# Designs tried in a protein design chat: VHH binders against Origin of replication complex subunit 2 (ORC2). Part 7

Target 1, 363 residues: Origin of replication complex subunit 2 (ORC2), of Arabidopsis thaliana (Mouse-ear cress) (q38899)
Amino acid sequence: MEDIENIEEDEYGFSRNYFLAKELGGASKRSAHKLSDIHIVDEQELRETASTIEMKHSKEISELMSDYKTMYSKWVFELRCGFGLLMYGFGSKKALVEDFASASLTDYSVVVINGYLPSVNLKQVLLALAELLSELLKCKRKSSGSLSKGQETFPSRSMDDILSFLHGPQSGDKDCFICVVVHNIDGPALRDPESQQTLARLSSCSHIRLVASIDHVNAPLLWDKKMVHKQFNWLWHHVPTFAPYNVEGVFFPLVLAQGSTAQTAKTAAIVLQSLTPNGQNVFKILAEYQLSHPDEDGMPTDDLYSASRERFFVSSQVTLNSHLTEFKDHELVKTKRNSDGQECLNIPLTSDAIRQLLLDLNQ
Key: E = the ipSAE of ESMFold2; O = the ipSAE of OpenDDE; V2 = 0.75 times the mean of E and O plus 0.25 times the DockQ between their complexes.

## First folded at step 1 (VHH)

Design s08 (framework vhh_h_nbbcii10_fgla; at its last look DockQ between E and O 0.35; V2 from the best seeds 0.00; counts 0 for: pae E 8.4 > 2, unsure alone 56.5 < 65)
Fold by ESMFold2, look of step 2:
Structure s08 (fold): chain B 363 residues (1-363), chain A 128 residues (1-128)
Amino acid sequence: as target 1 above (363 residues)
Amino acid sequence: QVQLVESGGGLVQPGGSLRLSCAASGFTFSDYSRYALGWFRQAPGQGLEAVAAISGSGGSTYYADSVKGRFTISRDNSKNTLYLQMNSLRAEDTAVYYCAAPQTYIVTKSGSYEFDYWGQGTLVTVSS
């Protein structure tokens, strides 16, 4: 009997449903169905609407932003208590979060991660955090600190070593925190499970405080119960800005591709590298077929068998079925019947993601 | 270590065309192709806005709605150079144009990580 866990799960589910209802412009009746009464608008429509509103109502938007400034001291207090801050709402939150950081996080060293970019190197971020913390500990008020800048102490250390350093004990005399700001923690380069697990571990480090924003309607699907309840420890702040996505929007086009499958090229490559070379080659045949036949419902299973056997990657249907079972267990492939009634195999990624995956595998 | 230098700005009449270049130096063998690159602009009395961006490989391009269809971003990774072809120029395109390599992270405490890599800018003036 886990009544406490069920209560927190229900509250998280309510917060997600509340987020969807408030994001889409008002109270939902919620009559009869959990999510069926919520009006859902895609990210492109939201961006276009935000741009129109900003141009028409600049005075009202400025007053709203001023109202949010009155909340900054509360947000700082919440960070000091160990909560993560998660900012959501209609419109771009980048300017609001940056203003909060520049105005109110002057007691912190701040690192900003631009999650809307197409690539993010989290190991380099962790290395920068470790170097910054090392400099802060050396330069505390109780010691002299006339050393040159550019110190680096972790050039080849593992992610676990870096995280262990960041999780080190606090001094009883003085707090030593680094605040990490993540614009679009739901961004295309961060949506893979490994990146989210790394961010959750980072969030639980004693020297780290986290502020993040989300824009994608399915962002809460990124986190399991442990990540939410024991690592991120989110406080959800509804902060509609009605601001256009002037900076994020230049990079944004890949978000729509992530909405259909939950797998990214980065995550898929990691899983594929854990398989046998013959298994990887069978997957490559399917991937190349799908790229060359974009109008089809995937590759017929019989055709994959014939192609794989011809190239000596499998010796029997049983061997192929073993690989297919492994692909399905890792969500790399789904099956359906095409218009001709044949069972077909489909990689649930966009063509661009499949091309990047093949490049990564051929290194 | 890293330097970005814009060129190609100047005075042009409405409806005209201009090509901006951004030369990059100080990157190691692989580093330039790792960066998404972009053009940003700042008109007098306005904030900075993104104009166009291109992925490290050059396979994906992105444009602000105000320039879509008129501007073309491209890059030549063998020459470490970023380009912006600007066609059908309008008076509202008048601004200082910056090329930039937005960092995946920025450190705001004292040290070498305070900002994205930015050029010093090149002025584009669209008038008769």
Scores: ipSAE 0.013, ipTM 0.370, lowest interface PAE 8.4, mean pLDDT 71
Fold by OpenDDE, look of step 2:
Structure s08 (fold): chain B 363 residues (1-363), chain A 128 residues (1-128)
Amino acid sequence: as target 1 above (363 residues)
Amino acid sequence: QVQLVESGGGLVQPGGSLRLSCAASGFTFSDYSRYALGWFRQAPGQGLEAVAAISGSGGSTYYADSVKGRFTISRDNSKNTLYLQMNSLRAEDTAVYYCAAPQTYIVTKSGSYEFDYWGQGTLVTVSS
């Protein structure tokens, strides 16, 4: 028992240190790769081609998966101890986590959240959890001969009320919990601050255990220190799988694929999200201008500079030019001369697409 | 209340085709455009399997490897209906097919699968 506690402390310490190291080290080196350097293909063609890529090192990967399977009992123990599990590493972890749940969590109710989807209704998740917990508690009461309190109805309750219910009285029963499996807690559906806060609150519930995966290199930025250390209580498990993101990737816009106007907007959003906050803000100025002046050839570069400077997004023309170079490299902006011979910048998207893009950037 | 009603299941010969429909009520697909919709199936003695999914925008689709190239998922927002065109059916495609949003699903202690929004399912039997 003492040796297990020491290992748990070391792993917990490692988890904290890893998170902190990622937070501190995160000067995101800008990718030297330009979108313009990539031949854009049809999305379907790209997906088909990707599906034909043979996995290298299949034997080694199989051995690795077998090794992970030997850790399942440990993971269950960690859950029973009150920890959440955070699975990280290169490759899709969906199959691994599903295998773990199927093989080792059979004595528990499991709720799965596919965070890689475009949207997740967390209220519905909470409702489902509340209903499950209510049923579990009823079953335990019946076994103890205690009078069944009336059927608690949850659909009309607020998220806060539901969460309060899920926090419930800490039952001394270490095995009375529901497992929530989150495939990509860093997924697009769960990245917004409200969702993260909800998940953090959920993680702090006595009858809830989270098993989550992360894939995004900047995932640690989704959580503040307080959430990580006080609410999620995660043990970090390095479990690279090298598996393709066949499921998770389907719902992501393909940057390398030509698609509809909507797809182009989504692709633009992905690129913009990789830029600095100031870069994003400069782009927003341009986008807003274009929406307000649909009949013009674009925003004069000088006007963009003035506006950006006024809002303290750029300190110099050189800084603006750096952003513009990046925009151009990613084909987010095109240059055109207006009737007066002024260089104007325009976003090669429809007004509707630009509106959608702005909405996505503000999330 | 959100309801999903599957239809179009039945008995079919190997190599045959079926088209499943899922009629949604209690919400509109246009209002639900942010959510992915999908088809799941459960074969006898097997777990729940994701068959196909479509993004809210309809721009992205997922297919299980087992059905890739044979099945096509589509949605009609005007009819508030999700479709699964199944071609070249095989015996191994025999299952109850469910329409759902693949956002969340529940595995109970009893081993049963539950979805937040799903229908009663439609049985597809592929037999000679």
Scores: ipSAE 0.027, ipTM 0.346, lowest interface PAE 3.9, mean pLDDT 79
Fold by ESMFold2-Fast, scan of step 1:
Structure s08 (fold): chain B 363 residues (1-363), chain A 128 residues (1-128)
Amino acid sequence: as target 1 above (363 residues)
Amino acid sequence: QVQLVESGGGLVQPGGSLRLSCAASGFTFSDYSRYALGWFRQAPGQGLEAVAAISGSGGSTYYADSVKGRFTISRDNSKNTLYLQMNSLRAEDTAVYYCAAPQTYIVTKSGSYEFDYWGQGTLVTVSS
């Protein structure tokens, strides 16, 4: 439990990344590459580590959970003020958040989204929220706006229309809201940028209050400043539980083995589609090289420059470096030195994911 | 109300086979986008352990490393039943086995909160 005090000095995602590296046996102070090390860590290994810690510190963990219960009234107040609550820390937060909801949110309707499941469908959830809000507004003799005069039901409406309804009119009763709990808002079905933007828009709706947990090491990198401060309006709560991932652990390994690659490839495709055509073409050269040389450490930077220049995608080393910086910022490409001391570029995706990504870009 | 009832547990000798069943009521397996199904176990003096899962959409399966190649999870949509075929059983497989149906999302209204649906469990003892 000593590592919890050390991590308190750094807030947000950095604290979590440091803690995860340390819990998994990382040498925290010595490596400038600790973020890269964290990215390659298996979620199953993290869960097994959590279970081991829980067995050694069961009394301390019980006392820690008791301490969190004293904070529940403050968390309710924060939700009423319009803040989103983001729960982070080592161990499953599922039981904690559900205990919070059952103990302290009894005056509200609650919708729980199990983001650790690969089968989560946000449109289905939004439809359920709209139907629930419509029912709640009728019960309080408050008019709800109709999103369609010719249609009887919500299922045929666009996601934008549903979100507009959940936001509501200014003249509406804004004391009426639904609490949405998202277990693992960074989960496999939700971690794509489009889903995250939908969740951010949902969180900004006047009739919605959000409580979410994160367990993925890169979760803080899912959001830009607008999402954090204007849409989610996050209050970060460090709530390590050291509880085993009994339910989540069943589904995270399944997604990691077969589904997480497809999810990452779709996220990468969206990022790449936002890039300039020359940036996309430089990435395609890297991808094609890597598929042709699967047993190598990556494409030498000099070779990428020569190929990109020959095809008129870059005019100088400076132009290439700007593309590479953008790729690295979005974690599309990593660098390392080969046995010859030469800088090599690698796309940290499986060959199948790279093939799918190239197909998506060539639509 | 969602209910899960496990059956098929009992005493078996090492190397034997056993088939567990989980009968679900209060929902249909055709509501795939909402429900994922799994098997969990708790050995005497140990914590709860995930054994196997089948997704509510896409038909993907998962197995714990300790049971991979020996256990097979399957579902029968016509009977609204989840199965766990256990082969080459070992003493270490002795546990109470639970069926669970975590929902992709749950809607609760004020005053009553049941977030997970678990069966009562069925005991499997592997001993000579």
Scores: ipSAE 0.439, ipTM 0.680, lowest interface PAE 1.4, mean pLDDT 74
ESMFold2 (binder alone), look of step 2: mean pLDDT 75; pTM 0.762

Design s09 (framework vhh_8k46_1)
Fold by ESMFold2-Fast, scan of step 1:
Structure s09 (fold): chain B 363 residues (1-363), chain A 127 residues (1-127)
Amino acid sequence: as target 1 above (363 residues)
Amino acid sequence: AVQLQASGGGFVQPGGSLRLSCAASGRTFSSYAMGWFRQAPGKEREFVSAISRSGGSTYYADSVKGRFTISRDNSKNTVYLQMNSLRAEDTATYYCAADSGPSGAYVIYKPSEYDYWGQGTQVTVSS
């Protein structure tokens, strides 16, 4: 029991820093010589050392990925037999699972759920799966075909009704299913008992096959014996990748102590680098305005629209609203009302953090 | 019925840049998630990038992350793929595809079942 907690600390704690520390002489050197010793080391020499370590780790990671690719046909066979696949091990499994899906699940429809995000609407996902299954059943049946009953309607659109549709009626074709990929099924948005029970019921549906990853040490404690052996029907795959959590790390964990540490310049930079160039440029306009007007409640939305349109970063109010929705979804921008009742946009970062973010964004 | 026209391919030296465009003929462009796929000689089509209906969510294959950027302009019924820091390994015919899949916190991949496909545009990274 206590070994599970010990395994958590070993598995999830400091994985990136562990490899760096090991290559640089191990944990004892890090523990013995703290910040004062780090200040003595030449920045350029540290970068060169890190680059050499990255090259070595890239080869090791490439070899691991090649080994896993030889297992893809076995994983497909396991899915066809009705098993759920559960991927665990050190490092991000996002790239591995997505490579598996793109390389080996091309004969199937695949729905990817990003469980590391702060909110996931499972009912909306279930509705999308039901609509997708309905389309697949129509396409499989030719216009003159043997399955004449074509249109399915959901009388109440309750979760029970949707899950019943995904489970039955039985088609007789065991190869007719939708693959559902869940990145971090133990993620903050999904780890509540209600969500886990819904996912377990989904996994037990005859037209659904589940591939999931876990990173939290307490993930096995989310499930009772019925969920593990009868509903999910898990096959456990140990697939350490030692890959960084570049995307997941931005959102994991969701609940931190209240304060300015929730959004940092580096976290914001990673999110911004994933946005379109026009989106990045609209954000830069807002950031530059906020730095020039630090005593104001933020930039009026109309002013942002005018500036963005003049520079051809947006073609319409609709295009701007799409960017603003994305900024708000990632907590990059908040809306406030000024003294005139106008809606103003504010970046919830310090002026120093915004300056550093603008510098980092141009690299 | 949506028809897709891909353009912008060509020859470029390693480290260069190209921008691919995919123009959709149809009134319901904003109802489709869009994707880019590529196929090198002797290989199967592989996923490159996808963008949600609104443009709020983007996804990239690991081989192109940090180098490629997908974007869309729903007023022009066009999706773009900005390709930077091109490598010899990026040499392929690039295909644009449309999927009626949902937007939001999940993404639908139908590599074999995308609803509509554009004509290929060839990208060749010199040597």
Scores: ipSAE 0.144, ipTM 0.402, lowest interface PAE 3.0, mean pLDDT 73

Design s10 (framework vhh_7pa5_2)
Fold by ESMFold2-Fast, scan of step 1:
Structure s10 (fold): chain B 363 residues (1-363), chain A 127 residues (1-127)
Amino acid sequence: as target 1 above (363 residues)
Amino acid sequence: QVQLVESGGGMVQPGGSLRLSCAASGFTFSTYSMSWVRRAPGKGPEWVSTISSGGSTTSYADSVKGRFTISRDNAKNTLYLQMNSLKPEDTALYYCAKDLSESGTFIYRSPDYFDYWGQGTQVTVSS
């Protein structure tokens, strides 16, 4: 709990801005006096000052990363003991966690889930983990080895059957596990109670080890004591990085932003680049329709679903709704009813901006 | 039928550059993460690099980090590996590999577990 109060303080932009202002040397009357002469100030001195501040920030991040690298062997040991690792602290932990995985988890299979994306589909993640575990178990048993054949499939199985397979026999080999990295386990697609319960069950599986990060101040409210101590079995690691949320911040604006900025072609391009290919392709269908029908209120949702399903970009209405929720959260699309009462989807960009986005996505 | 056809290998001097290509067919290329895997003579397979389905996330083995760049062109169903500052230790048969899942997950695999669909392309770095 005390650690959660520290996370809350560290996550606020006010705290970061205070730290940055402190590095600038304070707002003394001497500094205020010099600002009165700004029209004749040496631009080279301003450039050097900005460079020095940027260098100090980069040095701090590098020093913190170096310190954290000394902890990697301990974190691996903790995972081998069956603990989940929960990373918290000011700044993006994405680069730190991925560096940890690349440097220290090379003996294991690692699956990375970008929980900051609204489009993450937990059932598809479970299917991927089941297929990967099936492949790992076959290799260890030295059954006839064609490295080109994964023969186990779970597409017709229930979520409970998949989780049972991932759990395996309780007396199984404790060194045979998949490491699952979840960037922002408190992310928008994962924070509902059903998803959190599924993740807790996944973390308790004998063949799964979990490394997760949190950034939302209310993240501890996602879990009861049973989830924390028996299912996730969390070890809390305070790992402030002071790194910017360049990717996560686009998808996590409800926590970090004071207001919404109107969607632009540049912002849309960054968002689209971070979407799953199925999400990008669903967006392309909508964009192409809108360009061919510029006088309409948008594409009917039923037509988008039919086109997306025929091209195998979505497997169900639920899958489409996940993509649409992601698009709406980033203001990539808006929903309205046309004059006929049909639900329609509209991209709130000019036709020229949409053409540019389609060109960029096709490269 | 899934097919992966690697090309662009050859002989280069140490410090030279090569660009490998992998033409994919028989599956929806844009929905899968893709990897490069290499096998040197007398060694087991070594994972080299992975790129997410949308191209936004990339990962590299420590041995190639800073020298190799993975990229993809989903419109052309093609995967690339730009190899710079090549070393004799980079001499290997390079394979293009398709990942297991469309979930948009990024999978690091241990060196013992790879999915191959091509014949590979030979890269030889010699003086």
Scores: ipSAE 0.017, ipTM 0.375, lowest interface PAE 6.5, mean pLDDT 73

